# VH-VL binders against q6p4f7r49to239: the designs that were tried, part 1

No score or structure here was measured in a lab: all are predicted.

Target 1, 191 residues: q6p4f7r49to239
Amino acid sequence: VPFNALPHSAVPEYGHIPSFLVDACTSLEDHIHTEGLFRKSGSVIRLKALKNKVDHGEGCLSSAPPCDIAGLLKQFFRELPEPILPADLHEALLKAQQLGTEEKNKATLLLSCLLADHTVHVLRYFFNFLRNVSLRSSENKMDSSNLAVIFAPNLLQTSEGHEKMSSNTEKKLRLQAAVVQTLIDYASDIG
Unless a header shows other numbers, all headers, positions and changes below count from the first letter of the chain; Kabat numbers aren't used for antibody chains.
F, E and O stand for the ipSAE by ESMFold2-Fast, ESMFold2 and OpenDDE, each averaged over both directions (binder to target, target to binder). V2 = 0.75 x the mean of E and O + 0.25 x the DockQ between their complexes.
[cut] stands for letters that were removed.

## First folded at step 1 (VH-VL)

Design E7 (framework fv_emapalumab)
Fold by ESMFold2-Fast, scan of step 1:
Structure E7 (fold): chain C 191 residues (1-191), chain A 123 residues (1-123), chain B 111 residues (1-111)
Amino acid sequence: as target 1 above (191 residues)
Amino acid sequence: EVQLLESGGGLVQPGGSLRLSCAASGFTFSDYAMSWVRQAPGKGLEWVSAISGSGDSTYYADSVKGRFTISRDNSKNTLYLQMNSLRAEDTAVYYCAKDSPYYDFWSGSFDYWGQGTLVTVSS
Amino acid sequence: NFMLTQPHSVSESPGKTVTISCTRSSGSIASNYVQWYQQRPGSSPTTVIYEDNQRPSGVPDRFSGSIDSSSNSASLTISGLKTEDEADYYCQSYDSSNHVVFGGGTKLTVL
């Protein structure tokens, strides 16, 4: 279902955030130091079972393996009917990342000012969570560039990922990751 | 610390076969695509083959397609290159190279290289 | 389906700046990322620049990379030249078939 039609929870300072996102990020905060959290695939069987329970409103994320929660989080963004980062901004966001080092971050953040208020609140919530993960990269081995590579396909392309890469798409994928890395590093400045 | 250690090189006659191995350590092997790059004595670098992190996708230079097979065993952190129908032109130091940054599939960028193993194809 | 052309050799004195070019024969140099590798005699290659202009951890900031669309070239610039910079330098990109393309290599001599 559409992003705005999902169940929402009120989160102080962020407003109405999709309940699943709040539950998943909160549960993963307990495992923020776990090496390989987003790099390793969870059990396909457990992931399917966990998704079924979540879809039926069962409170089961806090007891689930961290890698399975991470897998569901990635799947959540992949399954949105429209990317949380609107498709009409994708070309401009990629162009921003081709600017010089100082300008690319400013341009990307300025483009985030075009987002709807609700989208800004959700993105600030999620990217602040990813920034917190990246701040513990000495323990979890997940810096902002690692997280960006993992989440960019889920946030911008809305596909499961590409099994075959063309040279033409490799540069695009890396620019998409650069967009996400900027949003992680400057999460509080989104919007 | 990332380490890549090649082995399996040696002297072989034209038409013969060799299997190269690359033992990887210091990173999550299954997360990264891997490549073989060769260098003939006194010549430049030439890309030979690449394999995705999962092993599901493989790529080959036209000069080796149909003769060489790249594979990996993620449970053993080891990359392989099976070389068949070897020619004098295949004589080179063969380097194992790690793709970068973190990707599940081939991206064409190397951050670490092994020490190389010499393959000599001669009578 | 393209070649990357480098000068065969460049020379400069210690402490000076040298630039090594890498020209793409077909298609835009900006279409795919360019990497630069350093290979000292008897040694394996090491990466000095990746993704056009990024430095790996441990590579001094006197190494920099750039792209010039007007000449369809990538450049590696090394400032404050040291004797240990003597090496072969290779640029590298990739084509639309996921094939890696290396330049022919440039031998850098420091005086």
Scores: ipSAE 0.000, ipTM 0.461, lowest interface PAE 11.5, mean pLDDT 82

Design E8 (framework fv_emapalumab)
Fold by ESMFold2-Fast, scan of step 1:
Structure E8 (fold): chain C 191 residues (1-191), chain A 122 residues (1-122), chain B 111 residues (1-111)
Amino acid sequence: as target 1 above (191 residues)
Amino acid sequence: EVQLLESGGGLVQPGGSLRLSCAASGFTFSSYGMSWVRQAPGKGLEWVSAISWSGGSTYYADSVKGRFTISRDNSKNTLYLQMNSLRAEDTAVYYCAKVRDYYGSGSPFDYWGQGTLVTVSS
Amino acid sequence: NFMLTQPHSVSESPGKTVTISCTRSSGSIASNYVQWYQQRPGSSPTTVIYEDNQRPSGVPDRFSGSIDSSSNSASLTISGLKTEDEADYYCQSYDSSNYWVFGGGTKLTVL
């Protein structure tokens, strides 16, 4: 999991979490009630400029527009060399979501027990943040299903390969979203 | 202004076929799921079928599975419902409805068309 | 799969408040969003409440929605009743099987 080599910050009760993730989620906490925060596209120009500053270690997230921070957060997960949810578990996670309603959540959480300790701590931190966003869905319009659709492509990214959208692709995207929704709803039970 | 305009309804014999169209304007049609909802004379609303933004996923009520086919042409901003093996109980006003998100399932309808009447009678 | 049950009809005088219930037969009413649609005679449905309690632009604030987990029901409340509110009202939700479920509808008469 290459994100082990990134700068880390100590977070009480979660351990060492990538500093960018801590800074981004902490900055977004002030805007957790904002409607459309994760649905809005940030400025492509500002996003590129912000990413360049972050890559050079400049402290700038607290002063950035929330939609740009949200965009960069999605980009962070997309650009990891290995998906934070390891590729070797993807088929099993998708198959777990095809089980009956009660069994699918239990199977997905059992599969999370196979994750490395560091990955578990990072996922608990991030998904608890998303769960908090979803608990305020009456204000922000973002329940766990909405958040799962937005983040699933970023968290279960495949290696290079850009296939045209098809019936199989859309079914796969829904199963990926279902995996992420389970992890949001049961964030504290991951690992 | 969002507009959905249905057409293609009419009188058809039992066992016959009919194709409905819904012309959409005022929003980025290719970005949203779409649905068909029907209402028999004097009865309530009943969901019939839905389709995702790309057309890659389709959903059907059990009462129409195997007989109806939903499709879309994003280049023409048009939604279709091909109805085969029509029965008297399919007689209804058919409404085109816009789904509030990309996947065409699990989301509210935010805009409705004016409806088109389909009558299945001998 | 589940059913949504509404009263067939409700009636009330102008200026009063009326509440229309929508009860889910299995699974929690709170597990999925509930919408409310208004259909006046001869007209297409229009959305008056979406995602439990949200009001579309142009819908008066006298329309409100709520969820009660104890009774496993959603409610549409219309205050300051006007004759123009006379219509059929439908609740609607969805389940994990990708199906939209409508309530049977409630005819509101304003006398």
Scores: ipSAE 0.000, ipTM 0.442, lowest interface PAE 16.4, mean pLDDT 81

Design N0 (framework fv_narsoplimab)
Fold by ESMFold2-Fast, scan of step 1:
Structure N0 (fold): chain C 191 residues (1-191), chain A 124 residues (1-124), chain B 106 residues (1-106)
Amino acid sequence: as target 1 above (191 residues)
Amino acid sequence: QVTLKESGPVLVKPTETLTLTCTVSGFSLSNARMGVSWIRQPPGKALEWLAHIFSNDEKSYRTSLKSRLTISKDTSKNQVVLTMTNMDPVDTATYYCARIPYYYDSSGYYFDYWGQGTLVTVSS
Amino acid sequence: QPVLTQPPSLSVSPGQTASITCSGEKLGDKYAYWYQQKPGQSPVLVMYQDSKRPSGIPERFSGSNSGNTATLTISGTQAMDEADYYCQAWDSSTVVFGGGTKLTVL
């Protein structure tokens, strides 16, 4: 189901945000100082069980291990029918990151102005959460570049398109992470 | 639009080798998130998975048939080829090729688009 | 290798709820998938990853999977839902299909 059709919660300053995303980010904020929180991959079996409980309205996130909540958050974005960052913008976003250091951030943020209002609100909410995680990097060891490497595959990988040659693939992965890092560092300027 | 199309139909004599080609359109066989599988269905019976291949040439085969099956791809032609040796009348079935999408870290395998199927008849 | 068991047939009246089950050891620890197949046609994916509906599949189709049993539920069953339904499980080593359930709407 598209993310705009999911159950939503009203969040002051951000509007209507998918309820799962609000609950997951809020639960993880209690553990924002935890070292390595997003680096560990959760067990597929455990994440599946947690997802099923959440889908039945059990409200079990507060009792789940933080690494499982983090894993389910990554899975949430990865499994959307269409990426939350529309596939049509991926090529342009990657090209923006090939510009000079000052221009690349401005170009990436200008491209975010093409997003629907609801998408902008959801992305501002999520990336401000990631920025808050990065601001605790002295404690959690996760700065914005670390978070970008982790989340880029979950936010930008498309189920269609050509695989590049190995050197082009490595460059593409680096550019995808750079896009996400810009969105984390400038979260309040998205849209 | 995503399409898959099997070659055939074919008549095969017992002990001969079957070769089927699946031509795909609307996606690339080099796409790291996509694989192609061969699945068969004998008349009036259940679906039976045979083999799959991914963009990196990782291959998997049904254990009971592994010695008889070979799967390969030609990315430039957008084709996946299945070869099955020593055909027997019990191998008579409709053979399908189907796409396998999979999500990073989720390790899920399922078939979101299927070819029309091709009838393979094994008789003397 | 998991073995998936489905009832061979199920009959429901129009407008009633059809529940098609698929049983396998620890199936709830794996993802379940469902395919609809009408005579002379290719299978069509109607449910993926236990409970997710592909685009174009009516909202009256829903799914669940826990313990040893996955269930495909069709609410307000219609004549056009008559078909064979196959479950499929994923594991790390192989793909397994159930034996199929013939749904009849009488």
Scores: ipSAE 0.000, ipTM 0.446, lowest interface PAE 13.3, mean pLDDT 82

Design N3 (framework fv_narsoplimab)
Fold by ESMFold2-Fast, scan of step 1:
Structure N3 (fold): chain C 191 residues (1-191), chain A 122 residues (1-122), chain B 106 residues (1-106)
Amino acid sequence: as target 1 above (191 residues)
Amino acid sequence: QVTLKESGPVLVKPTETLTLTCTVSGFSLSNARMGVSWIRQPPGKALEWLAHIFSNDEKSYSTSLKSRLTISKDTSKNQVVLTMTNMDPVDTATYYCARMDYGDYVGYFDYWGQGTLVTVSS
Amino acid sequence: QPVLTQPPSLSVSPGQTASITCSGDKLGDKYAYWYQQKPGQSPVLVMYQDSKRPSGIPERFSGSNSGNTATLTISGTQAMDEADYYCQAWDSSTVVFGGGTKLTVL
């Protein structure tokens, strides 16, 4: 289902955000100190069961184990029909990350101004959540670089197919991670 | 290009300790998206998972073999090391190291080493 | 202590559909993965998360997982598909492989 068509919740200061995303991020806020939250596999059995419940509008995330919620959050972005960061902007975003240190961040944020208003609100909400996670990296061991590596494949790659890494794919994934890291570090400046 | 290469082949006598080194290239062992497992396969038999190490140095082991296994890594050398104590002829197998990609959360083995033959005999 | 059971062998004629099963208690509540291994070679991932194909794997390969049984289906089976096939699932932080199925084509 396209993310515009998903059930939405009104979130003060952010607008209408997909309800799953609000529920997942809010539930994880109580556990942002947890080491290994996004990098280790949780209970695969519970993860699949929770996904089925959420897909049918029956899931309650607040009582679910944090690692399972984190897994669903990654799958949510991975399985969107179109990447939340539009494919048309991917080439420009990657080229922006090949600029000098200050220029790359400014260029990436400038490109985010081309996004639809709804997309901007959703991205600000999610990346501000990830920034909060990264600010607790002394406890959870997840700085913005670590989070970027984990989420980049889910945020920029299409929902179809999984490509084995090659030298060209590895370079592309490093640039995609750099894009995501900029969006985490400058979340409030998106759009 | 991503590659993994096991040390060996190796001949081990019964009761000795096996040490295998997996050298990786094309990715960093400090990369939170990646981890490395050791998996073995006796001649003509099934694959058997032995141990896994995550980028943050967390470790998992086969429950039946846990008392005999130690997995470690040296990120500066791009190496993952497996030790297995008290080797027995039934431990004769091809030993693989394989990369696990957590990009989809639940992980899968996308690159495997060529395997190394470990023979245990007197 | 999870156990994944596969038939030890399966024979099909070229062009036929091969269905390789992997059975385990409530396996449909887990994700299933499939690896192809040809003689003298390392395993190759051919299916992940029940039904997703890696890039480079032909569309002839499809997967499903429901109840107690995961299935790898190869439609229009070709001689090049002859190999050992292993299913794999997760048990929390541990990995479990099935016993393997030797697919013979001819």
Scores: ipSAE 0.000, ipTM 0.469, lowest interface PAE 13.6, mean pLDDT 82

Design T1 (framework fv_trastuzumab)
Fold by ESMFold2-Fast, scan of step 1:
Formats: structure tokens, sequence, C-alpha cells
Structure T1 (fold): chain C 191 residues (1-191), chain A 125 residues (1-125), chain B 107 residues (1-107)
């Protein structure tokens, strides 16, 4: 199901945001101090059980372990039919990150102006959440670059699938992480 | 127990050759990048070369490019560094190190989590 | 090539002291920075990866932090086994490069 067709919740100042995203981010805010919030491995079995309960409308995210909620959040973005950051913009976003340090952030944010209004609101919501996680990095050990490495593959994923690591793949993943880090650090300026 | 064991170091004359071996045990060798890092006596660490887990990607430091060749034999769980045209400045302890690689879904960065004990290469007349 | 400038080159400290070592990258490397400990006659050991992530089995007194292109390794309360040389290393691009090392000596 396309993300614009998912159930939505009205969030003040952000508009209509997918309900799962609101529930997951809100639940994780209760655990924002947890070291390695998105780095700890979750149980595949528990993640499948939790996803099944969520799919049947059984609200249990607030009682789930933070690592399992984080796992579902990553899976949510990965499983979107189209990446939330449109595939058509990926090449331009990666090229923007190869500009000088001053220009790369500005170029990335200018590219975000090409996004649909709904997408902008969802991205502002999610990246502001990640920025808040990064602001607690003294406690949770997750700064914006750590979060970017974790989420970039999920946010810029295409249907081409996961490739075995090579030097070219590593460079591409580092540029993808740089894009995501810019969006985290400048979340309020997206669109 | 996960370990890397190096061998093949020794005394060699300038212009000579040596082949270093790095034997891996306790893990799936073909899932990891293998690096060579050297350290001259009393000096710091210097990265030399790496070979990817598939063997298809290889990189060398400019100081050794054209003289050193890195290779791997997955059936023997062993990486090699063939060193030709050795110079006095190549004198160093040579370490092989395992690169944990980037974990796509967990977001782990590249780092040398396991190192060999090192093997001394002395290039002297 | 990315140059890693490490400071100080050496320091003298006593058991129980807070020790801080700094590493500066010549360009942005995001958080692709690792810290290693090397004791005399031994191979280096990984302490910190991704600028701030503690390697499994490493004591919690070790921590890493990042501010732009500046990276810091902190030992909150120095122990006898911590007298060693420490190296930073960038993994952002080839060639991989190390700092020059900081020797932590007994006072």
Amino acid sequence: as target 1 above (191 residues)
Amino acid sequence: EVQLVESGGGLVQPGGSLRLSCAASGFTFSDYYIHWVRQAPGKGLEWVAYISSSGSTIYYADSVKGRFTISADTSKNTAYLQMNSLRAEDTAVYYCARDRGYDFWSGYYDAFDIWGQGTLVTVSS
Amino acid sequence: DIQMTQSPSSLSASVGDRVTITCRASQSISSYLNWYQQKPGKAPKLLIYAASSLQSGVPSRFSGSRSGTDFTLTISSLQPEDFATYYCQQSYSTPLTFGQGTKVEIK
C-alpha cells in the first residue's frame, strides 16, 4: 500500500501523518535515552509477531521492546512500494553531497522543494524525530551520522535489492548516509 | 575462537621478494574484507592494501602499488601479500586485519575488529 | 588523501586520571572514524567504531565523541592496563589513513 493510502493521524503542525509512523515514533520517544536505540538487534520472531498484531489493529507498540519498535520502523520504510525519497531524485541527491561542505546542504534542501506537500510533511515529522534522538546522543550514543547510516538504506531503497558489499557500493552507501544526515540536521528546513 | 595468524616474514635484501600469509579460523573467511596494515619500528600504523570478500575489489596504498599483490584463497581461508622489489622503507611489522564490513540493516561501520599477531619483515643488506 | 592529525603526540597520566585524546580530519568523514589501542609488542585492538560506538568487550570507561571534523577519545578513569598508544583511523575513503598516535605514559 502506497504511503498516501495508509491510515493517517492528524498531527498538529505536520498535518496527516501515517498512523504507524506516529505510533512508532511516539513509543520510541519514551526510550530516547536508551543506548544504541536503533543499533541493537531485535528478534526476527518477535518482529514478525509484533507486525502481525499491528496489522490486526492491536495497539501494542508502547509495551514492545524499543529494539523491536525500531526494527519495525526500519521495515516500514523498506517495505513501501516506492521509496519515500523518490527514486527519480536519488542521483541528484547523491551528487549534491559531493559538492563543497557549504553547498551540499543547501543543494540537498533545494531538491527537497521538488517533493509533494504530503511527502514533505511526513519527512519533516520523521526527520525531526531523528534529530531529537540525535540531540540526546550523549546518553543514547546515536548522533545524526549514526542514524543516517542506519536509515539511509531503508529510505533510499529501490526494488533492485540488497547487493553484496563492494568498494563502489560502500561509496554509494556513504553518500546515501550523507543525504540522510543533512535531512536529519536540517529537518525543519525540508521543503 | 576467531583468529588471524600471519606467517612468511623474515630478512630479505633490497630488491628481493617475500610472500606473507594470513590464515583465518573460527569464522566464515569469505564474508569479510581482509586488510594489510604495517608498522615501521617505532612508528605509527600505515594501511597497505585490502581485498574484498568476493576477491573482486582490491586497493593498494600508492607507496606499494605496482610492487605488492594481495590475493585470497577461500578454500584455504587464507589471504596473501606478495611483496616484490622490496625497499629499506618497507621494513615493518605487517598485520592482517578483518574488516567487519558495513551491516546494511544494522548500520554498522567498517572497522578492524580482529587483527593477526603481526609478522616482521626486515629489508636490509 | 584524508589526513588525520592526532594530538597530543604523548601525555603523562596517573591511574584514576581522565585522559582526552583528539583527532582531526582534513575533510568531512561523517562518523567513519575508529579508535584503536596498541600495547608494546602487540597488535592493535579496536576500542570504538563509528566515532562513538563501544566495541563489544571494551570497558565502559572508554568513550568517543564527534564535533564536525574533530573527534575525541576519552578514558574517564585511567587504569594500569590503559598505558598504551592510541590511534584514530578514518574508514570514509581509500586510502584508509591513521593518525600519528598518542602515547599514554605513566606519570
Scores: ipSAE 0.000, ipTM 0.448, lowest interface PAE 16.1, mean pLDDT 83

Design T10 (framework fv_trastuzumab)
Fold by ESMFold2-Fast, scan of step 1:
Structure T10 (fold): chain C 191 residues (1-191), chain A 123 residues (1-123), chain B 107 residues (1-107)
Amino acid sequence: as target 1 above (191 residues)
Amino acid sequence: EVQLVESGGGLVQPGGSLRLSCAASGFTFDDYAIHWVRQAPGKGLEWVAGISWNSGSIGYADSVKGRFTISADTSKNTAYLQMNSLRAEDTAVYYCAKDISYGSGWYEGFDYWGQGTLVTVSS
Amino acid sequence: DIQMTQSPSSLSASVGDRVTITCRASQSISSYLAWYQQKPGKAPKLLIYAASSLQSGVPSRFSGSRSGTDFTLTISSLQPEDFATYYCQQSYSTPLTFGQGTKVEIK
């Protein structure tokens, strides 16, 4: 289902955000101090059961294990028909990260000004949530670098195979993570 | 607690083979990359190989490509380093180490290390 | 391959001293750099990852910083247990590479 056709909830300061995203992030806020918040793998069986409940609108995620909520959150972004970060901006975003330390963040944020308004609101909401997770890294052990590595493949829809990684592929993956880290660290400046 | 225990080191002749094992406990094995790092007597650290089953990625140092093979048995929570065509310059303490990166990420830093196992290649 | 050059190769210091070790990458590695401490006969211990992130359980006197391709490990007030060899390591691309090490010795 297209991103703009999903059920939405009104969120003060952010506008209309997909309801699943609001429910998932709000539920994870209750566990934000948990060590390894996104480090644990979820059970395939539990994830299928949880997804089924969510798909039938059976209520909040607050009773689910945090690792299962995190798993569904990653799946949500991975399975969008179009990446939430539009594919046509990916090359420019990676090139921005090859600039000097001061310039790379400014260039990445400038590129985010090309995003549709609705996409900007959703990204600000989600990346501010990730920034809040990273600010509690002394307790949860998940700083912005750790979160960027986890979410970059899901947000940029990179493929992962059982092939040997080349140095060129590794450079691309590191740049993709750098893009996401900039968006976490400067979440309020997106758009 | 997280623990990595190496085994399989020993004395071998040039051209010989050894298989090192790294038994892991205290974490979900499949979710983290495992690396082999060696240190020759009195020398610095050298990365040898890394494997991540979650991302499907494997890497090697140029000095060992074609001779060494890294693998893992996830049912046993054990990583292996098969070393073939050994040379005198392969003499080192071999450490296995866990990557700090969860899931799809790799090569962020090694938060836990084993005690090391000595490999000596001499006639 | 990315080469990591550490400076100095060794230094002598006293307890309470501020110690600075530098590491230079041969090309841009962003912030994909870790610092390790190794004591004789022991495995290395992770101190810093992502150039400036302090590993859990590591004393706050250790800090890391980045300026372009130059990276610095600082020990603000050297303690007796800090006499060791320190290594930087780039995690930007394979093959992963370590600096040659810096030995911090008692003055």
Scores: ipSAE 0.000, ipTM 0.495, lowest interface PAE 13.0, mean pLDDT 83

Design T11 (framework fv_trastuzumab)
Fold by ESMFold2-Fast, scan of step 1:
Order: C-alpha cells, then structure tokens, then sequence
Structure T11 (fold): chain C 191 residues (1-191), chain A 123 residues (1-123), chain B 107 residues (1-107)
C-alpha cells in the first residue's frame, strides 16, 4: 500500500499522520523511561501476532509490551514501499554531514525543505517523539546518537548487501546515523 | 471550559508543612501533565514540579527536590503538592498549570493556569 | 540547568509602537521556546510556542523568531491591552526555566 494511502489520523500541529505511527508513538510515550526501549528485541512470536492483528484492524497496541510496539514501529519504516527519506536526497544529506560543525546541521535542515509537505509533517511528528525519548536518556539510556544508529537503516535504506564492506561503506553508515541524529536534535526545524 | 482551581495556601512557619490542591475540570485529566509554577512577590516565574500520567513521569526543580512531593488522584481530577520543610524563600503565589499537548512534542507548555494560591512562610 | 537571559528588564512604549523583547538560552534548545504575557494580579497567558507558533486566540501583532540560541518576541503595533510583563520559557528539558521577565510600561 502506498505511503499516502495508509489510514491517517489528524494530529494537532502536525496535520494528517499515519494512524499506526500515532498509535505506536502515543503508546510508547507511556513507557518513555524504559531502559533500552528500541535496543531490546521483542518476542518474534508476539510481534508477528501483533502485526497480524494490526493489519486486520483488530490490533490492541495500548495493551502490547513496549518492546513489541517498538519492534513494530521499526518494521513499519523498514517496510514502506518507498523510504520516508527519498533515495534521491541521500547523497546530498550525507555530503551535508561532511561540512564543518556550524554548517552540517543547517545544510541538513535546508535539504529537508525539499521534502513534500506531507513527508515534512510526518517526519516532524516522529522525530519530535524520538527527541523526547532522548531527553529521558538518564532513565532510558537512549540518547539521540543511540536512536540515530537504530533508525538510520530503516529511514535511509542501505544499498542491497552484495557490496563488499570497505572504509567508504563504514563512513557512509556513520554519515547516515549523523543525518538522523541531526533530524532528532533539530526535529522542530525540519522543513 | 477548562478550569484549574488551587486551594490550600496560607501562612506557615519555617520548617512547617502545607498541602496544595489543584481541582481540574473541562478536559480529560489523565491525558495531560499538570505542573506547579510559583512566583515570589515582585519576582519572576519558577517551575516547581510536574506530573504526567502518559509517561508515568514526575519531575522537580532542584530547589524543592526532597522537600516537595507532587501527586494526583485521577478519581477526583485533582493534583496535589505536599510541601515539607518550608523556608522563607518558598514564599510565593503557587499556580497550577495544564500542559498544552497530549503528545510529547507539545509537552512542557502551559496553556491554562489556575488563579494561584498564596503561600507565606514567615515567623 | 538551562539559563534563560531576558532583556531588557523593562521598557516604556506608546500605543502604536513596535516593541522587541529578547531572550537568550545558555545552550541549544532548538525551537523549544514559549512566550507568556502576565497582567498584574493575573495568571500568565501563553502567546507563542515552538519559538514562532502563535497560540489560538492571540492577535497577529505578536510574533516570535529564532536565531541560534537568541529568541525575539515582537509586538508590531502596541495596543493598550498589551502593557504587561512578558516571560520566555524553554520547553526543551526539565527542570523547565523562565527568563526574568520584561515589563512593558506606558510611556
């Protein structure tokens, strides 16, 4: 199902956001102080059962374990037909992170102005959620750097895994995480 | 219409205790954080404490940590501030304030305030 | 803790004047800044949040802007009801902190 054809909920200050994303983030806010919130693996069996219920409109996300909700949220971004951060912007985003300390964040945010309005609203909503998770890092042990490493592969899909690992590939992975960290730290400035 | 009504203020001696109440109406109490913000006579605003059911979070300003306890009774739609070991510098009007948003991105903003209740700590 | 430095402490202005109040954060708070108006004997009223977003019901003569860690509240054409004390507040992290306030007085 195309991204814009997913069910949407109206969220004050953000517009129309995919309903699953709203439900997942809202449910996880009740558990924002959980240590290792996105780092811990949920039950594969429970996650598959929960996904099946959600896909058939009978999911009860608020009663699901936090680790399973977090796992389903990561899967949501990973399984989008098109990456939420468009592939044609990836090279420019990575180059922005190679600029000096004062320029890299500004350049990354300027590139976000090229995104479609709907994508901007969804990203502002999600990254503000992640930022609030990072602000509880004294309790949950997940700062913006930790969250960036976890979400970067889901938001900036890697090329298929037949390429040999090299120092250039490792630099690319670090730059992808840096892009996501900038978007978390400056979530309200996206678009 | 959203309303927050504070009560429990008064005159108390240094070292004494006082409990403030904030009765809320006109919104779903459990969906929004409730905060206490104080203002000493002729001075500015100081955040004191906050409680959020959505995240199960409670926070305090360093100046009151260990002396004040924030709590809430959802069956009564009422938030409380238990103030122990009161000092002269705790003298202020205490406001109860509602958080603007249900979502974390809008937290820590105060869209509705009560009328305030005066606490005077003096010998 | 994040310190908010507000300036000036007070200013005198006439109806119709353009008024500017500034607030500086001791560290990056992105756009997590709000502005409040307080009239004598009353509770504060939220004017602006997220540095530049106008709260529902607030007149359009009020606007906010951000430049790094510097924030500005502007009243484009001061009205009689605007004589009040204004406070900035960072909403970035707890403990939440306010500026010391700016009193806008009749000239």
Amino acid sequence: as target 1 above (191 residues)
Amino acid sequence: EVQLVESGGGLVQPGGSLRLSCAASGFTFDDYAIHWVRQAPGKGLEWVAGISWNSGSIGYADSVKGRFTISADTSKNTAYLQMNSLRAEDTAVYYCAKDLGEYSSSWYLFDYWGQGTLVTVSS
Amino acid sequence: DIQMTQSPSSLSASVGDRVTITCRASQSISSYLAWYQQKPGKAPKLLIYAASSLQSGVPSRFSGSRSGTDFTLTISSLQPEDFATYYCQQSYSTPLTFGQGTKVEIK
Scores: ipSAE 0.000, ipTM 0.445, lowest interface PAE 18.0, mean pLDDT 82

Design T2 (framework fv_trastuzumab)
Fold by ESMFold2-Fast, scan of step 1:
Structure T2 (fold): chain C 191 residues (1-191), chain A 124 residues (1-124), chain B 107 residues (1-107)
Amino acid sequence: as target 1 above (191 residues)
Amino acid sequence: EVQLVESGGGLVQPGGSLRLSCAASGFTFSDYYIHWVRQAPGKGLEWVAYISSSGSTIYYADSVKGRFTISADTSKNTAYLQMNSLRAEDTAVYYCARGEYYDILTGYYYFDYWGQGTLVTVSS
Amino acid sequence: DIQMTQSPSSLSASVGDRVTITCRASQSISSYLNWYQQKPGKAPKLLIYAASSLQSGVPSRFSGSRSGTDFTLTISSLQPEDFATYYCQQSYSTPLTFGQGTKVEIK
């Protein structure tokens, strides 16, 4: 199902945000102090069971292990029919990160102004959540650079993006992470 | 091309304060974490603090938490370490260092460039 | 906190010698270990990152390897400019921690 057709919840200051995203982020806020919050992989079996319960409308995220909630959150972005950051902007976003010293972040944020209003609201909500996670890095050991490399593959990968690891692939992944880190660090300035 | 230059070190009495500066050039300052690492005379390296590229994520070693404050001014490409309630044990050469990624999949990094260091001496 | 233990604390060697320095982590840090060289009165210089990756500009006589939580820095044929103190450092978890250092001295 398309991103805009998902069930939504009204969130003050952000507007209508997908209900799953609100539930997952709110549940993870209770565990924001957990070391390595997004680094450790959850069990595939537990993840499938949790997804099945969520799909049946069971309110089970608050009782799930943080690593499983984090895994499901990553899967949510990965399984969108179109990446939340539109594929048409990916090359421009990566090129923005290759600009000069003052220009990289400003160019990336300027490109975010091309996004639809709904997408801007959702991205501000999610990236402000990640920024809050990074502010607890003294407890959780997850700074914005750690979060960026974890989420970049989930936020920018297209169906045609799978390829063998090489130095060129590593450079591309670095630029994708740099885009995401800018969006985390400047979350309130998105759009 | 890439350069980090520390300044602000000197002699100070126990209980006193100093502010160190780390001026960066030759790279996009706001893309990198900046770390402070110190070394007491004749001793090894000790990590002190970091600040994220946006200035929002900060972490301190337990030995300095509550006394030191790290900050950054992106418009000046400069990171700062405000040191309060200084103790004799804080006597060290203080280095600033740039954090660079070495595993893009996990986001872990190494210190690829270091400043020359600035000496802080805390004595009566 | 992750503790990094280096051995030996110091060693004496001659030009042309094969030098081996070891570093042990108190817990698993995967391959997220870096090696730095420091000469008297100078800032540290990065030699190796991710346990075995040689930094650009560093001579090929330097190499790193990993076995579980044990890490090794090897200098295959010691040169005059290699007399220095060497530090390992874990980047797996904050606080970032260094080994106590290994001083390589002239025999």
Scores: ipSAE 0.000, ipTM 0.449, lowest interface PAE 15.6, mean pLDDT 82

